# Ledger of designs, part 2: VH-VL binders against Mitochondrial distribution and morphology protein 38 (MDM38)

Target 1, 223 residues: Mitochondrial distribution and morphology protein 38 (MDM38), of Saccharomyces cerevisiae (q08179r182to404)
Amino acid sequence: KLIEIRKKTSEFLHETLEESNLITYNTIENAEKKQKFLNFFRKLYSAKEGKIMTFQHDEISAIAQMFKNDSVLDNLSRPQLAAMSKFMSLRPFGNDNMLRYQIRSKLKDIMNDDKTIDYEGVESLSQEELYQACVSRGMKAYGVSKEDLVDNLKVWLELRLRQKIPSVLMVLSSTFTFGGLPKENYSKAFSPLAEKKETKSKYDDLLDLYYDGILQVLSSIPD

## First folded at step 5 (VH-VL; framework fv_necitumumab)

Design S17 (from B3 with heavy chain R101S)
Fold by ESMFold2-Fast, scan of step 5:
Structure S17 (fold): chain C 223 residues (1-223), chain A 122 residues (1-122), chain B 107 residues (1-107)
Amino acid sequence: as target 1 above (223 residues)
Amino acid sequence: QVQLQESGPGLVKPSQTLSLTCTVSGGSISSGDYYWSWIRQPPGKGLEWIGYIYYSGSTDYNPSLKSRVTMSVDTSKNQFSLKVNSVTAADTAVYYCARDSITIYGVAFDYWGQGTLVTVSS
Amino acid sequence: EIVMTQSPATLSLSPGERATLSCRASQSVSDYLAWYQQKPGQAPRLLIYDASNRATGIPARFSGSGSGTDFTLTISSLEPEDFAVYYCQQRSNWPLTFGGGTKAEIK
């Protein structure tokens, strides 16, 4: 039942995010950052027009860091907030503001848990704790090995705590990557420029997947 | 150790604007963890929620107060404010500011100011 | 708006007795319900959030129960300091709404 709910809510969010203005150019703090933002989205929209573009992880992180959880949630519609709430295994009760409230509360819980897990070490978690941690973050967990759950959580913590990716973008990116939901135009155009190595670890593959999800969220922003 | 304190005139003339400020100490208004609300209580009556503000400036107001209410936040002073325009005797009440806490198990008004009585009288 | 109805309006009991206070919502609020205590001349104090969870520092004699539209606040054995007005609040929909209050008084 959770898998079905997550697939349906992911499809809805992916199809409707282009209707939302997740950040306004005028809120960016300085001229250099505004220019980086503008250049990134020109490159991103060129990719959507069918031109092959490659995006570096650092490039994606720099732009993602410009987003604020509050600003993103304020610009989502009630149906989008309800879908995000359901994806996060919350009960989507009330109007727009109550839904934003519920999501903010859940994101706060996850943030506190992130710090605790990072401090104690991912491998200190029991199998059940590890499973619940991954499920709570919108990760694929059913039928996933303990080793893969550990890698997924380590990637999440790297992006959240080290790369400072806003938690709302992490959740939205999970909706684009959960169950392999990418659209044709997005999937082929967005190829994160990871360190191209002959032999990648599972961790590196997961990093690429999460960065691709972030790119899909960013590509959904209206021109 | 979080404390909220209301301040503003205790007497307002009919048709004028009621203005109150809540000063927060022991915690930051700039935190994404909290909403900040105003609640009022007419003498001998129950509680009525007026509205909330988030540190980003996002607000929502009780429809029963219609277009008369405006809230603002000043993160540099760790304060948020309430304005109620076109006041009448019906606006006479004790006004409370409160923190709306986001917690693991739920949300609620976990800290309240002491309250300030505002009387609308000529 | 969701209308919250509390009963009884006044509850007259002696110290040591069990108090049961009722709160009913006009539509389902799931478990998004809080209880507050207010003593004369004081601000309300949070007792219970999410229908059944005690706030920090609240004595174990206070408990909340219920879900959907029907909620109960129970004080297992009244202490002198428990004689106050109690308000329920739904937190499911905006605007936030409170019940009319139940006054617990010494008989």
Scores: ipSAE 0.007, ipTM 0.523, lowest interface PAE 10.4, mean pLDDT 81

Design S18 (from B3 with heavy chain R101L)
Fold by ESMFold2-Fast, scan of step 5:
Structure S18 (fold): chain C 223 residues (1-223), chain A 122 residues (1-122), chain B 107 residues (1-107)
Amino acid sequence: as target 1 above (223 residues)
Amino acid sequence: QVQLQESGPGLVKPSQTLSLTCTVSGGSISSGDYYWSWIRQPPGKGLEWIGYIYYSGSTDYNPSLKSRVTMSVDTSKNQFSLKVNSVTAADTAVYYCARDLITIYGVAFDYWGQGTLVTVSS
Amino acid sequence: EIVMTQSPATLSLSPGERATLSCRASQSVSDYLAWYQQKPGQAPRLLIYDASNRATGIPARFSGSGSGTDFTLTISSLEPEDFAVYYCQQRSNWPLTFGGGTKAEIK
């Protein structure tokens, strides 16, 4: 049931994400950082036009770090906020500000949990705790081995705590991990998700997969 | 049409503060696409970038001048200003203000003021 | 800082001739390079931005090319008003830096 809800909300978010400006242009005050941001998106647009472009992990991280949870949430429409809320297993309620508060609160809970798990060690979790941790972060967990769940959570913690990827982008990138998503609004220049899903779940392979998910979210930004 | 106009004294004594203002007309300073810079040119020499200011007040300065330079912006007057402290004869130059365009479609100083000669002399 | 080197320092040509001006960066600046023209007593004027794009109002005889570290400004047929000093500027890293200039003078 959760899988069905996540598929539907992911499809909706993917289809409508290009209608939203996920970053407030004017929050990037430093000229050098703004130019690197614009260069990255120029490179993405070139890739969408069929040019072969290579994206390094540290390049993706540097751009992703410029996004703030509040700025992203401020630029999502009410239907998008409701879809994100449902994807996160929350019951959407109230006006836009209440929806943003609900999502913000959930993201903060996940962030605090991230720090606790990292401190105690992923290996300290029971199989049930590990499963719930992965589910709560938008990962596919049903039918996944304990070793793969551990690797998924370690990759999440690396991106969140060390690479400083904003929680909201991590959640949005998780929408690209669910099967059955339409190819609409996907760039043909990016590697197919199916190819990556067929690889053995090793830390490095999962890291590549998650960076691709982040890249897919970033590629959905218009302008 | 966008125009930039420098104003300030043409003569400054050594050890004093050089103060210049750039007035922008035909366009708004309050735009995320633009940064506002000062560039100087000593007589017979090339161009040296001094620093920029964003309409929010965010600044960055050339490391060679950072200890002596301050920029400010007044969005209500559509102006931005430069102060250079403790001037010497080496600060004698024509000072230009310029609009710095930083967009996905282009990056350049697209409009310049006419320049104002500042002579540092007793 | 990125050092910009322009060559030649002086270019002596006659009206109607083709001018080729070079600009070299000490490290890659991608295509973040601009060209400016400066006449005596005047402010610099933007000619070319992002290595090869002509600014609004700039005549078709001006063209820019290159990427990375090596750039060229070409004037296909010099007119009397084109005799001026030309500066290249890298836009990749801060502080922003300019070349030393190339003076185009009448032969």
Scores: ipSAE 0.394, ipTM 0.782, lowest interface PAE 3.3, mean pLDDT 84

Design S19 (from B3 with heavy chain R101H)
Fold by ESMFold2-Fast, scan of step 5:
Structure S19 (fold): chain C 223 residues (1-223), chain A 122 residues (1-122), chain B 107 residues (1-107)
Amino acid sequence: as target 1 above (223 residues)
Amino acid sequence: QVQLQESGPGLVKPSQTLSLTCTVSGGSISSGDYYWSWIRQPPGKGLEWIGYIYYSGSTDYNPSLKSRVTMSVDTSKNQFSLKVNSVTAADTAVYYCARDHITIYGVAFDYWGQGTLVTVSS
Amino acid sequence: EIVMTQSPATLSLSPGERATLSCRASQSVSDYLAWYQQKPGQAPRLLIYDASNRATGIPARFSGSGSGTDFTLTISSLEPEDFAVYYCQQRSNWPLTFGGGTKAEIK
């Protein structure tokens, strides 16, 4: 079953991402970005030491934007690549380069599809098209209402196309948001969610959940 | 049974664009299980992979040809196409389209078109 | 790119003899290697995928072996229809690359 596979691969990725250096400081393009990177990870380190920290959406996006699909994939181990492949409903094959090729090709397909859906409008999709789009992106779709599928896809498009979050980080963040709570310790220390007087829409709740997932992925990177 | 058939002009002038189409029958090009590739073979020589396309339009090309190659797909006609710009005599070859089977059970070109000879000559 | 080297370039044998064709990769391709048969004027035909698995409809006399950098295609007893050019292809890395071919010809 797909749900069981996604739960198992998500748990494996959650356990092992802490062992991966998904980016190195010296690959970051310019001095201002390097300073933002350092400040962000010092803040994450403080949170890991037990301090309660708040992370804003724009600061998470700024750091996430520094990652490249190929660089992230290059730093994942073969078991992690296989788990990611299975999570994306692919049949993993070959050596590390073939797994990276398989994942890269799937991410490229999703990116092209993102642009097409955005141009036509999410609400123009049939129930079946919407279901398949969400499933293909690692979203929970079985038993989910059409309204919720629409909101999930709109949040994905906002993060991918407007916030320019790399698709590999989007998929990895989906493993943390799929099925509920990420690792307990990380959820409490790193969540960007804040209680507000205003009533949040379901879309805003999903945005917060995706940003939390991205933050969980970033927090797994050794300082 | 799946069949692939190449079509397009057999003669192209130097500096012009080589344009070929592959028509797929007996199976859908809109399947997520397959990529679709072009391979060429100069007369009396070996095989060279040109590139692939997925039904979504996603492509990747051989770096040696990347600057001159474009592939496209038309799912309504069950076809995919190849364009090679700025051709020279070195582009004279039999051009094959092929189905690229990429799964845990096997990785190979499992079905090929019959091939079409394209001669680059004035 | 991964360079694939096939040897010999030409193999002259009689029907009933065993044929052994070699394919060497410039770096490890694990077991992601395919073998194709091509007759004059025809498209290549898949024989073996993932180094050792016969494609559907391929006679049992064809077998593939090897892993890493060294691969062999064996035809246990040549039939008249087996005299053709054979190509190996690595499936491990982009760009996909083929060997230069081995021509099996009748003595």
Scores: ipSAE 0.000, ipTM 0.427, lowest interface PAE 17.5, mean pLDDT 80

Design S20 (from B3 with heavy chain I102L)
Fold by ESMFold2-Fast, scan of step 5:
Structure S20 (fold): chain C 223 residues (1-223), chain A 122 residues (1-122), chain B 107 residues (1-107)
Amino acid sequence: as target 1 above (223 residues)
Amino acid sequence: QVQLQESGPGLVKPSQTLSLTCTVSGGSISSGDYYWSWIRQPPGKGLEWIGYIYYSGSTDYNPSLKSRVTMSVDTSKNQFSLKVNSVTAADTAVYYCARDRLTIYGVAFDYWGQGTLVTVSS
Amino acid sequence: EIVMTQSPATLSLSPGERATLSCRASQSVSDYLAWYQQKPGQAPRLLIYDASNRATGIPARFSGSGSGTDFTLTISSLEPEDFAVYYCQQRSNWPLTFGGGTKAEIK
């Protein structure tokens, strides 16, 4: 099924992302922004070496915002593009540029849909509409309750529309839901800032999960 | 074997514009790993960072000098320049150009020019 | 701006002695701190970057330590050529700032 396809493709992407250069950090023109980038990746490097590091949500968002969909897609190999296409329930075809176009078109459709859902409110969607929205965004939806589907979409919209996380990074982070986290040490090092309260909602748990996924994608950048 | 060399007038009159050029040899200015800075040192005093320029033309300046400072880059000549407007005696200093390395492996001014003394006097 | 304070302003020592130079930041600069050596009439020379990493060509007697707000440059055994002014620089925030310098002089 879809779940098996997504699990297989996400495992492949996790294993190969480190072979990709998702951003060229040495093209950052503003020294202050480059300093923030270097600070962030030094923390990631320390985490990879086994040191326990804490990453704040606003810190992850600031770095993620420096990425552009086109730049990420341009740095993915053909097998990685094909895997991403399959993960997004697309039929991969053609060369690298055709695959990038296919993925861009799908992401644009999702972005337009995001705006419509946000305007009307997630709570206004039917069970079937919620299911389809989650599936199209790479979320696990089969066997998921309506309340959980609502929370998943609300987190996606917060990250996409308010935190302005590039949609390509959102999709790549979703692969960690199916394939699991690529490194056990990274998971242990990626502790959310003071968010383990008893009143913490499922929305907050999902938000943490998505930020952790984004962090895993960012940690796969070689340099 | 990267070398930086400052050049420009050693004497500038008050209210005029101080203009200096740094020529880089043994390496290219057109590299994303480096920013190019000016630092000054008044006689007998410490170091003050003036500003930087990236090979694309992107700049940032010390807020204390921002209203009077302009930097430019000429990648075809492998040079970058500093202009300080409306100078006073307080601008008398040795002016250094420096390469600013910003990478995950290290952050520092790794190469400096020899420095050029600019005296502001009537 | 981050204010960098170096102490002492002057160190009077003899060749062979150990020199310890201090640098304090008004707020945390993590490990983004560099040390430079300046001899009379010369440009500053990079000694230490990222608090503890020795620059290429710098003798092993030079070492840096510290993090956050408190940093130290140590010269294990002073050579005649080490008598100079030493500056620390924070690399964490803009504008970039330097300490006032510590002069190591022969007594």
Scores: ipSAE 0.402, ipTM 0.760, lowest interface PAE 3.1, mean pLDDT 85

Design S21 (from B3 with heavy chain I102F)
Fold by ESMFold2-Fast, scan of step 5:
Structure S21 (fold): chain C 223 residues (1-223), chain A 122 residues (1-122), chain B 107 residues (1-107)
Amino acid sequence: as target 1 above (223 residues)
Amino acid sequence: QVQLQESGPGLVKPSQTLSLTCTVSGGSISSGDYYWSWIRQPPGKGLEWIGYIYYSGSTDYNPSLKSRVTMSVDTSKNQFSLKVNSVTAADTAVYYCARDRFTIYGVAFDYWGQGTLVTVSS
Amino acid sequence: EIVMTQSPATLSLSPGERATLSCRASQSVSDYLAWYQQKPGQAPRLLIYDASNRATGIPARFSGSGSGTDFTLTISSLEPEDFAVYYCQQRSNWPLTFGGGTKAEIK
C-alpha cells in the first residue's frame, strides 16, 4: 500500500537525513553568493543551538536555488536512496549509481509533467488527473477534496517553476510534511515568518508547510 | 602543515609588470573551502587586500587596483600568481599570499606566506 | 568600501597589564571580523576569526568580542611577546578592508 510505504520511508528519511551532508561548497564560486550561503547556515545553526530565529520565504528560496539535484543525490547513503526511491513509488534495485539514475529519471519525468500542467492550467485537469498528479509528487491525496488537490498542485508549481526550487529538495521536503505540519516535531524555536495567522488561505498554509520542510532538509548538514 | 611561499623578482622598473607566484605545500589548492589571496603592505604602512582567486579560476579584485591586476591559478603545480601592470613607486610594498578559509565554521586568512619585498625603482 | 577605524593608534603598556584594542566599521559587518598580529619583519598571524573565535595555537589571554560595527580585542595580561601591531579586518563585503592598526609598545 502506497500510504504505508510513504509513511515508513518518510519516517526513515527523517531519522537518517541528519547524518548526510547534502551541501557542497564546490558549486558556489561567486564570493557574494557564498557569503549569503554562509550567513544562512550560520543563522540555521544558531537556531539548532536554541536561539530564536525567523526565516523569510525569499531567503529560503535564494539558498535552495543554489543546490543541484546531482550534488544532493551524491550525498545520500544507499539506505536513504532506497527510502527515497520507495517514497517515489519506484522499485529500488542495483547499486548506488543505479538508484541515483532511477530517482533522477523520475524527477525529470515530474519536471516535464509540471511544465505541461502549468501550460494547460491546473483547473483543466480532471479529478482523477489531479489525484494522480498529487500522488506522483508525494502529496497526501487520499480523502483530499478537489479544491485542496488544486491548491497543493499550484503550490508545487509555484515553488518548482517560479521559485526554481530543485526537485530533489521538493521531494525530500514532502517527506517532512507527510501527515501534516511538522512544527510539533521541532525542539528548536525556528520557522518561517507567518505574517497573517488566522487569515491565511489553504494555499498560504501549504506554502508555509513546504518552506518548513525545505528548512528541515537544509538543516541536515553534519558538523 | 600548510605553507605558502612567494617568489618573483624583487626589483621592477616603472611602467613594467610586477609578477609573483605563490607555491602552496602541505595542502591542496583544489578545494571549495578556500580562496587564495594577495595582500600588500607598503613600507611603514598598513595592509591592503589586492584580490582573490578560486581554484576554478574565478577572480575578484580590489576596485582600486582592478584595471591593473590579473591573477591565475595552476592546480597541477599547486600555485597561484599575481601580475600588476604599469607599476609606479606607489606599488613598492611587501607582497603576501594567503589562504582565505571560507566556510560556515570560520572565515579568515588562516595561513600567510612570509612576504616578498618588491621595489619599483629606475 | 567599508572603512575600518582602529583606536588607539599606539598603546603604551607594561607587561602584566590588560590591553583593550578597538575596531569600528563604517557599516555593519555582522560577526565577520578577524584580528591579526604582526611583529616587525614578519607576516601577519591570525588571532581571532568570526569576531570571537581563537585561531589554533592562540593563547587563552587573547579574546575578541563585539558584533555589527563595534569590536574589541582584549589581551588579559600582556606578555613580552605580545608587543606588536594588531590589525582588524572585515570579511562581510568586497573589497576586504583592514583597519590602520594599533601598535602595542612597552612603556
Scores: ipSAE 0.013, ipTM 0.536, lowest interface PAE 7.4, mean pLDDT 81

Design S22 (from B3 with heavy chain I102M)
Fold by ESMFold2-Fast, scan of step 5:
Structure S22 (fold): chain C 223 residues (1-223), chain A 122 residues (1-122), chain B 107 residues (1-107)
Amino acid sequence: as target 1 above (223 residues)
Amino acid sequence: QVQLQESGPGLVKPSQTLSLTCTVSGGSISSGDYYWSWIRQPPGKGLEWIGYIYYSGSTDYNPSLKSRVTMSVDTSKNQFSLKVNSVTAADTAVYYCARDRMTIYGVAFDYWGQGTLVTVSS
Amino acid sequence: EIVMTQSPATLSLSPGERATLSCRASQSVSDYLAWYQQKPGQAPRLLIYDASNRATGIPARFSGSGSGTDFTLTISSLEPEDFAVYYCQQRSNWPLTFGGGTKAEIK
């Protein structure tokens, strides 16, 4: 029943994120950041219009870092908040502020857990602990090997703790990763540029997948 | 341990404004983890929720109080306050402040102040 | 608003007896229901949250059950300190509403 709920809620969020203003341009504090923001979205809109564009991981991270959990949650509608709540295995209730508080509380739990897991080491977790950690973060876990769960969690920690990508953006990117897009609808123009031409490790594949998910969330911003 | 303490005048004249302050200790009101509420109890009667405030200043009030209520927060003093305008004898009650826990693992008023009796009388 | 109705209004029992307190909501509140205990001259104390979870420090003799519109607070064996007024509260919709209370008194 969790897989069905996550698939339905990820489809809904994917289809409706374009109706949300996840950040207001005027809240960006300095001219350099505003220019990077504008240039990034011009490039992204060019890609949507059919031009082949390549996005580097550093470029995606720089833009993602401009978002804050509270700002994103404030700009999601009640149906979107309810869908996100359900995707995170929460029971949505009450008005918009109650839903935002519920989601914010869960994101803080995940953030504290991230720090603890990072300190202790991902490899120290049992298979059941790894499974629950991945499930709680919106990752695919059913039928996934212990080694793949470890790699998934390591990528999450790299993006969250070292690249400082907001946890709300990570969860929203998981809706694209979990729900998936059919290959025919997948935009290769949005795929991040690989920094090296060597054979990719499983970790590198997952890292690219998460950056692509973040890029998909960012591409859902209408202005 | 978290403690809440109400303060304010115990007597208010009809038509005037009732003003109360709740001081929080053992925890920060600036924390994004909690809402902060006022609840009242007329003598010999049950409990009535008045409203909540979030550290950002966001509020919601019980519609039955007909917009006579306003709440504010002072994070520098770790306090939040309640004002009830145009009071009548019906506003005579013990007023409690409470921490409103809204977590994925529980939704409840987990800490309460001791309560302060406010009498509306000429 | 959601109206909460508690019954009985007064429950007269002896120490050692089992107490069963009822709370009914005018519409479904799922399992977003809390129970509070209030002793004379004191603030209410949280007993149960989310219909069935005991709050920290609450003795095992207190248990909550129910979902939707019908809820029960059970005290398996009354202690002298348990004679108090008990309130249920729905947490599903604004405004938050309380029941009228059940007074547990010594027989």
Scores: ipSAE 0.000, ipTM 0.445, lowest interface PAE 15.8, mean pLDDT 80

Design S23 (from B3 with heavy chain I102V)
Fold by ESMFold2-Fast, scan of step 5:
Structure S23 (fold): chain C 223 residues (1-223), chain A 122 residues (1-122), chain B 107 residues (1-107)
Amino acid sequence: as target 1 above (223 residues)
Amino acid sequence: QVQLQESGPGLVKPSQTLSLTCTVSGGSISSGDYYWSWIRQPPGKGLEWIGYIYYSGSTDYNPSLKSRVTMSVDTSKNQFSLKVNSVTAADTAVYYCARDRVTIYGVAFDYWGQGTLVTVSS
Amino acid sequence: EIVMTQSPATLSLSPGERATLSCRASQSVSDYLAWYQQKPGQAPRLLIYDASNRATGIPARFSGSGSGTDFTLTISSLEPEDFAVYYCQQRSNWPLTFGGGTKAEIK
């Protein structure tokens, strides 16, 4: 049920995000930050042209931080807003502004919940609470072990609260990681600051997966 | 055709404020693709970037000059201005204004004013 | 700040000869490097942007190459109007910095 809805809405959002202008770089007033933004997207375009490019986690975070929830939502079409609403287990109704309001309210609820979970500690949650938290954030939870649910939440909290990634990008990232589990063909995201490990922890694997999802969202932005 | 033209006093006394204005024609200053910069060149020497301004009023200055420099923009007049406080003989230079194109398709000073010589002397 | 070093300071050549001008950055500037031409009494004129792209109206005899820290401006066959001072500029980091210039003069 939910899985089918999320798969369909993820596929739709993946197909249509390239039609959206999620950010206008000319709103970036600081020339140094605008230069970093342009450097990042030129690197993304090089990757799309077939060059092998490595994206650092701190690079992705720095660019993602430039986005604001309201700006992203204002640039999504009605069908995209409806798809995002359905993905977040909301009933889409009304005009564009009503859909944006529904999504904003849900994102605010998730943000407040993020702070509470972080304060209490992820390990303090029951199995049912962990499951519901992951489901509410667009994560795969069906058939997932308790250890993996814990790791998913810890990665979400790291990106949301410490890396300051906007919640709208986190949700859109979930559509890329949840729906298709897309193979990386034109871009790679690796942290050079992380020590080389022959066997990565599940936390490190999920962190890479989320950064790849964010990178895919950012790569969907047209010129 | 985009043109930039500097204007302001060609002679400034030591310790006074150097004030210049750049007037832009043939294009709008209120475009997000462009920053507007001042560059100077002391007689017989090379080029030194002073600072930029965005049409919103956002600025950044060369750290070597930051304590003495202020830029402002007037979008209604399609102009931007430079003030350099507490001038000395070392500030004697030809001052250029320039359009700084910062886009995914290219980054450069694509249009320059003709330059105006400012001499600092008593 | 990134220091830009141009060499040589002066090139003495005859019309028809090939000119090769070098510009080195103290740290990587990727391909964010521009070249400008300045004739006596005139404002600088953009020649090359993003290391290798010729600006509008610039003759085909001008070409730029390089990336990272080492860059070259080449004039395949000097015309009389090409004797001028040439400046490189890094566009990667703040503050923006220029090289000291290379003067192309007639022998």
Scores: ipSAE 0.000, ipTM 0.491, lowest interface PAE 13.8, mean pLDDT 81

Design S24 (from B3 with heavy chain T103D)
Fold by ESMFold2-Fast, scan of step 5:
Structure S24 (fold): chain C 223 residues (1-223), chain A 122 residues (1-122), chain B 107 residues (1-107)
Amino acid sequence: as target 1 above (223 residues)
Amino acid sequence: QVQLQESGPGLVKPSQTLSLTCTVSGGSISSGDYYWSWIRQPPGKGLEWIGYIYYSGSTDYNPSLKSRVTMSVDTSKNQFSLKVNSVTAADTAVYYCARDRIDIYGVAFDYWGQGTLVTVSS
Amino acid sequence: EIVMTQSPATLSLSPGERATLSCRASQSVSDYLAWYQQKPGQAPRLLIYDASNRATGIPARFSGSGSGTDFTLTISSLEPEDFAVYYCQQRSNWPLTFGGGTKAEIK
């Protein structure tokens, strides 16, 4: 039932995300950052028109960092908030403000847990703690080896704590692994590096998948 | 309806290789929604998972058996096979093949073969 | 590996009675738990998957509940054909592991 709930809520969020203005252009801090934002989205829209474009990890991170959890949540509709709540294993209730509060509280818990896990080290977690950490962050955990769960958490912590990617974008990116549009064409059109590394590890593969997921969330923003 | 059928020798001598094949009908092995597993059950005892194979050839084995087990898949014949080398009397069991449904709507062994008894004795 | 413990080992009941079978995991398996029924000389048959979902063709008298480490299989009113051995299986971690089984027998 959890897998089914996550699949349905992921599909809904992925399909409706384009209807939301996740960031307001004039809230961006300064002229240089505004120009980078505009250039990035022009590049994304060019890729959608059929041009092959490459996106660097640091380029994706720089744009993702401009989003704030509160701003994103303020711009999601009630059905989207309810879907996100269900995806995060919460029971949605109350008005829009109560749903935002519920999600915000859960994201804050995860953020604090991220810092604790990073301080103690991912390898220090018991199998049970590792499993719960991954499930709580919207990761697939059924049938997943301990080593892969460790790599998933390490990638999450890298993006959250070192790359400063907002938690809300990380959660929305996770919905792509449960449902949404076929990613084959989109990944090809705006591949981050347009390269394959022979010595690539599972960690590197997961890192690329998360960046691709973030890029897909960003690409859902309307022209 | 989906059916799985085990086949192979019912008697294997100690130190030799146990070899079994599972034939699938009513459904395709070449599906991303399923893994294909072997499970065994010694007479009068419980169930032990041996390992799985995906139609691409990707496998994972129970660590207790990993050094002795190999699985293979033949998508053109809609079959997958199990080999257990260096067998002993402890390997005497009924061997089952099963479809492992790991899709977004459910996770379980939803179809099983009838089982085949393999006796290891001299 | 995750150790699955089933209790009781044997359950002696009469037709028409309610049966409750317990399964405990040594660590959380979330909802990734299945129940199987096995009759003498037959292959196991899937009853319940993902802790509480009845498999296709399984009578409504069978129900599963629980999450995390504690799970229950309930048969609301035993039929003669329900006297069998029942196994739980965790599906959250490799290797996949089964409980030792509970034998439901006629009193």
Scores: ipSAE 0.000, ipTM 0.422, lowest interface PAE 17.1, mean pLDDT 80

